VHH binders against Manganese-dependent ADP-ribose/CDP-alcohol diphosphatase. Designs and how they scored, part 33

Target 1, 321 residues: Manganese-dependent ADP-ribose/CDP-alcohol diphosphatase, of Oryza sativa subsp. japonica (Rice) (q8h5f8)
Amino acid sequence: MMAVTNGVIHASSREPLFSFGVIADVQYADIPDGRSFLGVPRYYRHSISVLQRAVSTWNKQHNIKFSINFGDIIDGYCPKDKSLWAVQKVLDEFEKFDGPTYHMFGNHCLYNLPRGKLVSLLKMPTDSDRAYYDFSPCPEYRFVVLDAYDFSALGWPRDHPVTAEAMKFLEEKNPNSDKNSPDGLVGVDRRFVMFNGGVGKEQLSWLNDVLQDASARRQNVILCSHLPMDPGSASFAALMWNYDEVMAIVRQYKCVKACFAGHDHKGGHSVDSHGVHHRTLEAALECPPGTSAFGHIEVYPDKLLLVGSDKMADTEMCFEP
Below, E stands for the ipSAE of ESMFold2; O stands for the ipSAE of OpenDDE; V2 stands for 0.75 times the mean of E and O plus 0.25 times the DockQ between their complexes.

## First folded at step 17 (VHH; framework vhh_7nfr_2)

Design j2 (from g2 with A33S; at its last look DockQ between E and O 0.74; V2 from the best seeds 0.62)
Fold by ESMFold2, look of step 17:
Structure j2 (fold): chain B 321 residues (1-321), chain A 123 residues (1-123)
Amino acid sequence: as target 1 above (321 residues)
Amino acid sequence: QVQLQESGGGLVQPGGSLRLSCAASGFTFSSYSMGWVRQAPGEGREWVSSISGSGGSTYYADSVKGRFTIARDNVKNTLYLLMDSLKSDDTAVYYCAKAGEYYDSSGTYFDYWGQGTQVTVSS
């Protein structure tokens, strides 16, 4: 079977175990295009066209079993009286995909709606108000979706204990009046900004239990998070606050083969010191009209192959099962 | 509640200089990045320059780099744009702009502009 992507011919004598679609940082809003403080163009309305194109492409391929949305489906600048409508508009597009979609929180979602509303709207497969979960699309693979805003100044009520503790943490780590600014912070300490977050203690314990079980079952594990967890795959200011604690758990096991993330709009790829692949996915928001950033991942026993569109680069991620 | 008042525009010869000022009120000035955007007649707004809340980081569009200098005074709550070596392509209304609160890896959007001050570079 021959597949053609961006002029590259893919020849394969073996079939993937399954494939799944990926898209990140749609950040839709019905507001005029503009530029960020850093001069980066933003295409708020076109981003839903990128999603529409992704869904159409996945449906035409007929072999995409599910998709994963890496968070930030609407932008923080979406008018707050239109937040619910905008989320539903984006979710209606995902529902046109002929398969299930697995969602996660990003910071821009949390600027718009309370956590409890989002868990319900996104139909996360949890039996509680937790925003983290796992699933197995086949016996050989386990997917783990983290809540990267479990410990954060965002997404909790202003008088909530988590909010207070996160603000105290941020005050200790970031000297700026603007807690969204990493000015003066060096290296990975630049991650200590208000728009990021981390994984809480209960979630860390849960992750360990899931990885222990997956290891006992000889499964390959794919971690999914809005926030990147390796400095080689993202700018320092985009990293999860406690990526080191998450990765310390991961490194106790051999089962985790790859970590996928969004949030850092320019994307990236690295292989960490323990052989784990880290792939940060390019954002839909920053696609000029007529261009795309989405893809699908072909899953094999010994590799993952990301087949990207336009701005999303093809990536081969080989590992030992 | 946010108020941005630009001043210092005018008519200037090519190669000349101007200093724009922006008086800010209604928010904690030092907690926000600020910038300048400009708009020529019949065109969209073009980003010119930005400065972080502390003043420690500055950014410039390629079209003005080396000719314009952004600065802020957090005691006086005032933003400045020093424009040197002006040319006809710099003719525009210049707006003082405030960055918003909804950040990501590419920064944030400017969420408020003032009324602007006209800069005209002729002959």
Scores: ipSAE 0.545, ipTM 0.794, lowest interface PAE 1.7, mean pLDDT 91
Fold by OpenDDE, look of step 17:
Structure j2 (fold): chain B 321 residues (1-321), chain A 123 residues (1-123)
Amino acid sequence: as target 1 above (321 residues)
Amino acid sequence: QVQLQESGGGLVQPGGSLRLSCAASGFTFSSYSMGWVRQAPGEGREWVSSISGSGGSTYYADSVKGRFTIARDNVKNTLYLLMDSLKSDDTAVYYCAKAGEYYDSSGTYFDYWGQGTQVTVSS
């Protein structure tokens, strides 16, 4: 059980440059509440209420410039014939926010709909069918949203080359008949399961270019991914397949200050050896009625302050000089 | 069609032991995690134990940890629950459960259940 690290938020005498909302793993489905085979409660219908409270709270604050959804808008067990409806229902709630929402998809989204459809539905700000992009809410900051399932067995057509390559990769890395099982895998190798993915070669190159440009412009960079990219911030089974390759690129640049992720519902926080903060967000899905897991992040030149609701822990992330 | 049939329940005294079995059919048994859930009278369903498809990983609720053992025979398509040191609080209908296909960090939830077998612990 990764202990939710409650960060002490220090009152800053300075106004933030801006603030943005965060929520992860809504995983809405019109099905009865349940439990995972690990005994973790799941509140499929209630999760949309968490989102509603998030949006309401963000709107009342009047200083939230945008929001980011960290994937898994609907659950895999959403009835397939209702998937579009369910997605739209959740998106309609996001639309009530008085600002733009930047989306990414998770594995549960990909269980329901193909990637192309999700890119469109989620209105990703891309000029292509790509599911990764960057944006700058101000001159001082750049956000980079990664497609953590770029290299994956999920969301691509069955006959797609990426699917074949990913399956081959899984066959090599995971000897289990059930490729969703990490049995027998040790340590960080537990990440080699079918419900995860990785960043493809082209996207890695793109990331490098973006970070190079950001560095040249003296921007701070916030990375966003559905999958965590640091072993200290999430369970090993929840890690991106090639988090090490991504972080190898990141380490070349001092401009990256933090990485945010979903997918691991318990949440977590770590600081890697280079001073980059990794924050895995708590899941809205696992909130019983009357409780919530969402937050907003206050952005400063020298730190980020995550202010969480109920089950989302407050976290102060000070940048290394 | 997925079928799960529990057996082995009965009346036992406190401190006694029982062995539950679940015969599974209609799916590739070894490819799915399985588990046991119980429901006491007037209570909701409680997770008891889970086992991975290969049997390499087992999980237990705190209430049964150290007393119950989950096992499976993938050749026989059978799930087992060995229950030792039974207590009155263990009285419930016990259900065999099949895990679903959609995973996340907390695994998957159970999508099929058997009819259950009654376990009664009483002096």
Scores: ipSAE 0.612, ipTM 0.825, lowest interface PAE 0.7, mean pLDDT 94
ESMFold2 (binder alone), look of step 17: mean pLDDT 82; pTM 0.827

Design j3 (from g2 with S31R; at its last look DockQ between E and O 0.72; V2 from the best seeds 0.57)
Fold by OpenDDE, look of step 17:
Structure j3 (fold): chain B 321 residues (1-321), chain A 123 residues (1-123)
Amino acid sequence: as target 1 above (321 residues)
Amino acid sequence: QVQLQESGGGLVQPGGSLRLSCAASGFTFSRYAMGWVRQAPGEGREWVSSISGSGGSTYYADSVKGRFTIARDNVKNTLYLLMDSLKSDDTAVYYCAKAGEYYDSSGTYFDYWGQGTQVTVSS
């Protein structure tokens, strides 16, 4: 009678390689609470408190190596003469975090300030005025932050060639007089609205090069964008204009494990046909007093674990072998 | 200056119908989505319905879906709310609301409101 010692495989709770904080769509403004088109409440002043709680929580954990802000630091309805002040106010809160914060801008940021100014204010780790970059917190991982408004009608001067090209593109894709309206557009075509954007040709080429290098180095890659890049992870109207082109590049490599995004405030999660996880983060803006939407992600060799606050859903993202 | 003026409210019996109107001025009406919000006594404001600038898309709260119809006349700069099969729970001040200039994935948000019109459903 051989005693089958139920070897409690103590799943040695492998300590994560590292952890990082995540927050999206703070959209701070010193204005009264409002409601979205669909009636969803917006808490413009309270959103900074969500950020404060995020930073406080991250600092207490002592194992959060860095944080990522997924865009829309302030709201478009921030008074223009107060935009710099509002941005600085929010950034000052990020600065209280005991580590670096990596930023990207969203459409609301671009409503308020020029692109060049935002790149500077957000201290993007670029050697130029570009708003896309990569970094490696450890040898095993590389983070890629995309500029989802590289090709857009936002953030560029009115007379800039990109603006003209983007407007032409919108004219072709969106027949509405209001280019912010997805009326009449069907399915994923609803993404062709002015408050969205895409990745330009140069950035696409850059992305390919980065992923090629990451693959050569046997790195896992986490892709970060304000705009979602998978129809299963967000509303169609929230999708990047050329998410398909970006993902066409991504699909050539096995190194990309997950894509994180903001912009779609309700959040979402999907796994595409190639096993890449897409996680759209819940917005801090839509948190009533006493509630929060932020999290941290524990990074393992074979998975990511998002641990969310009360309005951000926990998500385990296991990598395909 | 943006102006929104609601009308058409009143006293109606349960099961009755009302038609609310909102006269809009001070902005290009057709460019902006519009909506209705209501506030019952002692309660917060509740979203009722929204309509796109072109009128091509309409949205409703679950509480009014199938009973209320939002419409607009862009020539007359007027927003409408047709309310059928009214219930006591529909008693509230109804506000016309204008969408803002800035959009995101959830659309625009409301930035201006009228003074409201009282709707009372009582037997």
Scores: ipSAE 0.428, ipTM 0.752, lowest interface PAE 1.1, mean pLDDT 93
Fold by ESMFold2, look of step 17:
Structure j3 (fold): chain B 321 residues (1-321), chain A 123 residues (1-123)
Amino acid sequence: as target 1 above (321 residues)
Amino acid sequence: QVQLQESGGGLVQPGGSLRLSCAASGFTFSRYAMGWVRQAPGEGREWVSSISGSGGSTYYADSVKGRFTIARDNVKNTLYLLMDSLKSDDTAVYYCAKAGEYYDSSGTYFDYWGQGTQVTVSS
């Protein structure tokens, strides 16, 4: 909002450059509510209501230029003959938003449908089967969406070379017969479980090229990934397998200001040793009826403000531009 | 075909003890986390306790911590629940439950239950 007095222009308030909506881990399925073996309640049907409230709220707000879906739109327990229907049902709700939605997929997406089908259905802005990309909503900002399952035991055919290499990696890193169990693993090594993944060498090279270009253009970069990349912002068992390789590239440049993720349903926030903010977003799946977990992020030259709902905490993320 | 057969339920007085057993077959037992879920008359199902595939990690609902102990024998493919200091609020059908395969940070959903065994704490 601007005011003019005595022939000079005075800013009466500061407006963000733009805002974008965020939601994570909807994990919709048409099945009864339940609990995980850790006792955590899951509200499979209500999660699409959380998304409906998010879209309605974003449509009523000014300056929500786009939204980002942090993956896991349907749950792995969705009946497999209904996977396509469930994905389309969730996507129909996203389509009610008055702007574009940028998607990524997580492990629960990959339990349901092949990677190539997901890239197509989610309309990822790529020229190929790649599930990673970047975009600039304004000259000052670059958004980078990573594929956290590029190297993984999930989402590739059983006989695919990536699957074989990922299973070999897990055999070396995880002694359990249940490769989804982190028992006996200590510290950040607890991330070496089958339901996680990492980024491959081609994607790492691509990331370096994108950050080099963004740095040359003096852009602020926001990274988006299904999997968290800092131990301070998530449980150890939720971390990307090779977050250290990604962050080693990030730390060669000053342009990355924040990393957003889903996957760890409780959420979290940290600032790493190089000043990069890591914000893990709270899951829609774990919202009891009548509650929500979504928000929008107001983008400024020197900070990001996450304005959350119910279970998603407000977060201020200040940085040097 | 997954099979879970509970036993060891019965009538017990307040302060008493029971040992529930669950014989498992039709899957590689040690590869899966297991748990106990209970349901009182007219109520929804309540999670009680869980144990990892190796047996190295155990978890308990606040309502049973310090009173119940979950254990497993991966040689005999048997899950146990040792219940001490029983209260009338513990009256329920107790189900043995098997974890599924679709994990996230909250673990995974129980995808199979047994027939249940009745525990009744008398007054």
Scores: ipSAE 0.608, ipTM 0.824, lowest interface PAE 1.5, mean pLDDT 92
ESMFold2 (binder alone), look of step 17: mean pLDDT 83; pTM 0.840

Design j4 (from g2 with S50A; at its last read DockQ between E and O 0.93; V2 from the best seeds 0.68)
Fold by ESMFold2, look of step 17:
Structure j4 (fold): chain B 321 residues (1-321), chain A 123 residues (1-123)
Amino acid sequence: as target 1 above (321 residues)
Amino acid sequence: QVQLQESGGGLVQPGGSLRLSCAASGFTFSSYAMGWVRQAPGEGREWVSAISGSGGSTYYADSVKGRFTIARDNVKNTLYLLMDSLKSDDTAVYYCAKAGEYYDSSGTYFDYWGQGTQVTVSS
């Protein structure tokens, strides 16, 4: 009993289904460089050059079908009489990319402009002040962009009912007079700070419907959110308020393979208990002149390959299709 | 009007100690993180230390870690910097600083500084 193999050599290139660009937390402002009170350097004027380099790089690669901006395109310390100008300046750079850019907003955008104005400027595909949507760049993949500030103290007018409910929530969860401080909170409860937010009930129901449809179509799903949704991929104080509710829905299906986020400037990567990859992207704001934090993701049937620049680490994310 | 008034600076020998104080008024002191920033002659401002509004978290630049201690008294609305093992490189004007409102995962920016107090370390 003997098996004879054919000696034909199969050498073929494995090509991605598509690639897309990623950048997070540009946080541009026309103000001097500085440091946070934690001592973290901030390069407010130079961050737009990181974006310019990202766009130039994506255009040279020609295989980048779209890009995703993970929010916080301008910094909260942008002078308020310059907020609109600064947003337009950053958006003008994104418009130089040869393909579409899918946007989301984060807390630093909301410090500058009303929610409704931001939805309009970023061309969010929505009829309301809420900003979540999905799209399929090919039959095999569905992208879902969450609105992480749907329930928040920041994304609504000061006297709005959502603001009142969010402040009541924070009063119940956070004992500090400074609601931006996580002092005295332990573990993941440190996320209950005013600069974070969450996903409301209508958005949760919508997400379930999208994942049910994607599962029926045998699509792989990639979730995108400004706020991280796994404690292993981010500092506790950077987590979405109700990440557990979002992930409970996600874990009812097999279709979600990865969740990408910004907000936690140092980045991170984890694989949760159900095999979902969580990748928090490193911030452009914290790049000294001459350095970058952006990348592109090559999408395969069984993995994602993040090819980063400088501060954005290369990351291979394998999964079962 | 936010007011921050530093005191306690002076001339000290290498290896000596000083205690800086900062009296705060015009805002709810306990609602804000506070810190110390210093500026040597001809140089930019250097971040030194910070403390959360409650006092539960403290942060230090590597250049001062283990030698300086930040503290606050939320009853007296006073910020302190206890400086031990002083070196000539610590010579600077020291500013009391108040954190602003626009937070992210890296904290927030200092948006107000006091008048400063001179610390001079010389043999």
Scores: ipSAE 0.634, ipTM 0.827, lowest interface PAE 1.4, mean pLDDT 91
Fold by OpenDDE, fold request of step 19:
Structure j4 (fold): chain B 321 residues (1-321), chain A 123 residues (1-123)
Amino acid sequence: as target 1 above (321 residues)
Amino acid sequence: QVQLQESGGGLVQPGGSLRLSCAASGFTFSSYAMGWVRQAPGEGREWVSAISGSGGSTYYADSVKGRFTIARDNVKNTLYLLMDSLKSDDTAVYYCAKAGEYYDSSGTYFDYWGQGTQVTVSS
């Protein structure tokens, strides 16, 4: 049980620069409730109610500038003929928020729809079909949203070169016949499973350029990904394939203050050796009726304060001087 | 076509033991996690146990932990459930289940079930 250090949220005498909403792993589907083969309950229909409560709560607060969806708005178990309908239903709920929502997709999204279709439906603020982007809600902060399945066996056509390369990679890293099984893999190597992915070379280069520019502009950077990028913040099997390459770039700069992710469902928090906070968000899917997992983050010049709902833990993230 | 056929159920006294088997066909058995679920009269389906494709990892519900053992033979395409120290509360229809293809950190769903085998624990 990764002890989510319940940091005592100290009331700052200062008003935040802004606040933003966060939610992850809604994984909606119009199917009966179930359990994973690990015995974890899944509330496929109820998860949209969690989102509805999130939006309602954010709207009532009147100080939430934008929201971020950390991927997997629909579940892979969604009937494929209903995928578009289910996606639209979830997106319609996001549209009720009194502000913009910035989206990313996860593996469950990619199980349902092609990458290009998702980029379009999610209205990612990109000038291309790429699924990574950055934005600045104010001069002091920049948000970077990564495509964690840029290099993956998921989301690309079967005959696509990336698919072939990813499968080759998996064959080398995971000897199991079931490439979704981490059996026999040890430690962080358990991340080499098919339901994960990584950041491609072009995106890595782009990330470096963005961070360089942010540094030059003296911006704080918040990194957002569906997949976690620190072993202390999530189960090893949930980690991005090349989290080490991403973090190697991040470590060259002081501007990155925190990384947020979904995918692991149980949530987690760590501070790496560079002083970067990693917060994996709890999943809306695993909320029984009457409970929720969403939050908002208050942004200050020197810290972030995550205020969670029922199943999302509060977290204070103080920046290193 | 996926087929799962359970066997080995029966009537036993409290404290007794049973061994359930599930013969699988119509898919690459070793490429999928498998599991057992049960349904008692008047109750919903309860998750009992799961095993990874290779058999290297096993999982149990708290209600059966320490008493039940899940195993598999990938050469024979067979799933097993060894049930020891049986209790009256273990009375149920037991179903063999195949894992689905869509994963996250909590695993995947069961997408196919057998016909089940009746287990009755009574004095």
Scores: ipSAE 0.585, ipTM 0.831, lowest interface PAE 0.9, mean pLDDT 94
ESMFold2 (binder alone), look of step 17: mean pLDDT 81; pTM 0.810
OpenDDE, look of step 17: ipSAE 0.491; ipTM 0.779
ESMFold2, fold request of step 19: ipSAE 0.599, 0.624, 0.574; ipTM 0.826, 0.834, 0.816
ESMFold2 (binder alone), fold request of step 19: mean pLDDT 81, 81, 81; pTM 0.816, 0.818, 0.817
OpenDDE, fold request of step 19: ipSAE 0.534, 0.568; ipTM 0.813, 0.825
ESMFold2, last read: ipSAE 0.617, 0.559, 0.631; ipTM 0.832, 0.806, 0.835
ESMFold2 (binder alone), last read: mean pLDDT 80, 81, 81; pTM 0.811, 0.812, 0.818
OpenDDE, last read: ipSAE 0.526, 0.556, 0.564; ipTM 0.809, 0.820, 0.822

Design j5 (from k4 with S105T; at its last look DockQ between E and O 0.86; V2 from the best seeds 0.58)
Fold by ESMFold2, look of step 17:
Structure j5 (fold): chain B 321 residues (1-321), chain A 123 residues (1-123)
Amino acid sequence: as target 1 above (321 residues)
Amino acid sequence: QVQLQESGGGLVQPGGSLRLSCAASGFTFSSYAMGWVRQAPGEGREWVSSISGSGGSTYYADSVKGRFTIARDNVKNTLYLLMDSLKSDDTAVYYCAKAGTYYDTSGTYFDYWGQGTQVTVSS
């Protein structure tokens, strides 16, 4: 739209710096649909159709520079002799997207395959077997992908020191025999369940270094994690174990504008006390046939605009640049 | 090896009551959520009710809410379903079910089922 004043043409439109696609919790498995013991419907086979629609939509939009997969690409109930096949089937669909996809893994990935295999299959842009990294799609923005299972009972061999320390942690924090149950835990302590995890000390130090560098360069930072990091954006039982340590580092800087997550299938949005947006993305797994949960985010100097499909809500996230 | 044995089914008139029991063995009972599912003739399995490992949380399908009560005894390793105000639509084989371990925020799936007990509500 064009406006003219005093004989001078003034264009009033704004274009995003770039856009990127988002999808979470595909949780594909070649098994019949069902319900959880909470009565929640699950559409295991249809979830890959949701991904197919996402990729097709992103390709038609032309301006989607990359996409981010927020983890849990296959479900834990995938038969174990089919884990590799199921992961490859989902990755083949991602490969149809005309740009790069940045991946992370969640607990359902770790139920299926070893950590090192997942880092390789997902082509995470790391210089080692670590599952956390950062990248800059333009000078103004830095994306940080966290490994939310770095400290966990799920992502390591049974005899690994991390597994031992995580189980000790859970024994101290969760009185239940079933460590997946938050019964009797109050408020945010309900996060202390075996299917969650946290960020380890080396990763925390790395995060601080990345944010210090991004701040010095005057970049806006977007954090991405499988696990949510604000109790206003997710159920308490969905939160990262040490979200408070991560956010303590974040709040030493002004550069972080938003944190995106999956894991809590219903989604959510909050703005914390320091103005950081927290957006938990709705799951593809829980889409009935014919419906979708995916979107793209238009990135501006002073806001992010999530344009969602069906179950994924549109969200405007304004911030001070 | 996991063993679930249901009992307490039978023939009952509409409006009547039954109590189902499920004896569990071969696993640490208190470490797992449990539930009841049912299957009417010619239909798929329908979720009825669930209870957490500690017994602190219970869940019911809308079709049975207010009429059925799930309970567990972690000392005797027994799951119960108290069914009141029975209707002809409650006629089914009722299965005791054990939850698995692959959790997310929507819970987990049942990974083992007993042999079932017949409940028949007639006329």
Scores: ipSAE 0.541, ipTM 0.802, lowest interface PAE 1.9, mean pLDDT 91
Fold by OpenDDE, look of step 17:
Structure j5 (fold): chain B 321 residues (1-321), chain A 123 residues (1-123)
Amino acid sequence: as target 1 above (321 residues)
Amino acid sequence: QVQLQESGGGLVQPGGSLRLSCAASGFTFSSYAMGWVRQAPGEGREWVSSISGSGGSTYYADSVKGRFTIARDNVKNTLYLLMDSLKSDDTAVYYCAKAGTYYDTSGTYFDYWGQGTQVTVSS
């Protein structure tokens, strides 16, 4: 009677293919700390220290290949005459990282500076004023960074057609006088607020093309957006306007493994019906002195492992076979 | 120019009730969330309560939850704070506050305050 020792295949501690740093919603401003009208503490000056700790930590690990900032480097309440200075101050801290940082902007960035300037300052790897792009740190993986404010009332000139269309959209979807208020909106419709945005038609087409190519190349894809794209991963008011359209494209491809986002400062995690992981990152802004919210993600062929700091929760994201 | 004027403060015994009012002018009242902040002597400012522009959503600090009620009349451009079951620890200057324009999922920062009204709870 040979005792079939069910060899618990100890998943051999396989070294990750690579690792990358993650941080979101630094929202630096040289203003006193305070609370939002929802009572949430905001540590505007301290947030840069969180970033400094992140960079220091990443540099010490020597295995972080790149980092991704998930938007909102400065806060909307940054004095306008100091906005450029504040942005540069934060970017200078990112530059201390021993590797490239890939940026996206959030609503607070767009409160302070125009899109074109932000694209330039953030050194987005694009050949135009385009704020969405993709890159491959290795042959097996592709990262896609979306512009979640491509269709938005923010960051475009007031007389821009996109602004007009976005405002019309908001008027239709949000009956409140304050278009930043989700009052009266139910469920996922709460996302139809001015501080959010969506992915435009051209970008959707681009996304489809990128995913098609990635699939053909047998790459795993990680989507990055300031705005969350799954209702299970964030508050409804934090969701991208057309997350459903984006995900409709995503669901056509098995190559997308995870979506990361910022914007919802509390963070969250979900797995959608197709097995795609959605991870909303905790905000650096909401870290009191001595605490941090940043992490790094270890990338494996079959999973992602987020290792968080104090306020960022560890998350294992296993791919569906 | 934005103006906020608080009223209704005073001396009350523990367990008593007060109603604070804030008259607002100089902006479209219904388009902004409003709130109450208080400051006790020697203490920092403490958030008390907030209400959305429409009045459909209300928020309270844990310290006042169940005892205080925030309300607004958008026709009268007036913000209210009903304070029941007052405690000595509620003694403070209460400020009416206007929400700013830069929003995120945690709302916005207050960008304007009134002169405040004194609330004293003492036996």
Scores: ipSAE 0.424, ipTM 0.759, lowest interface PAE 1.1, mean pLDDT 93
ESMFold2 (binder alone), look of step 17: mean pLDDT 82; pTM 0.832

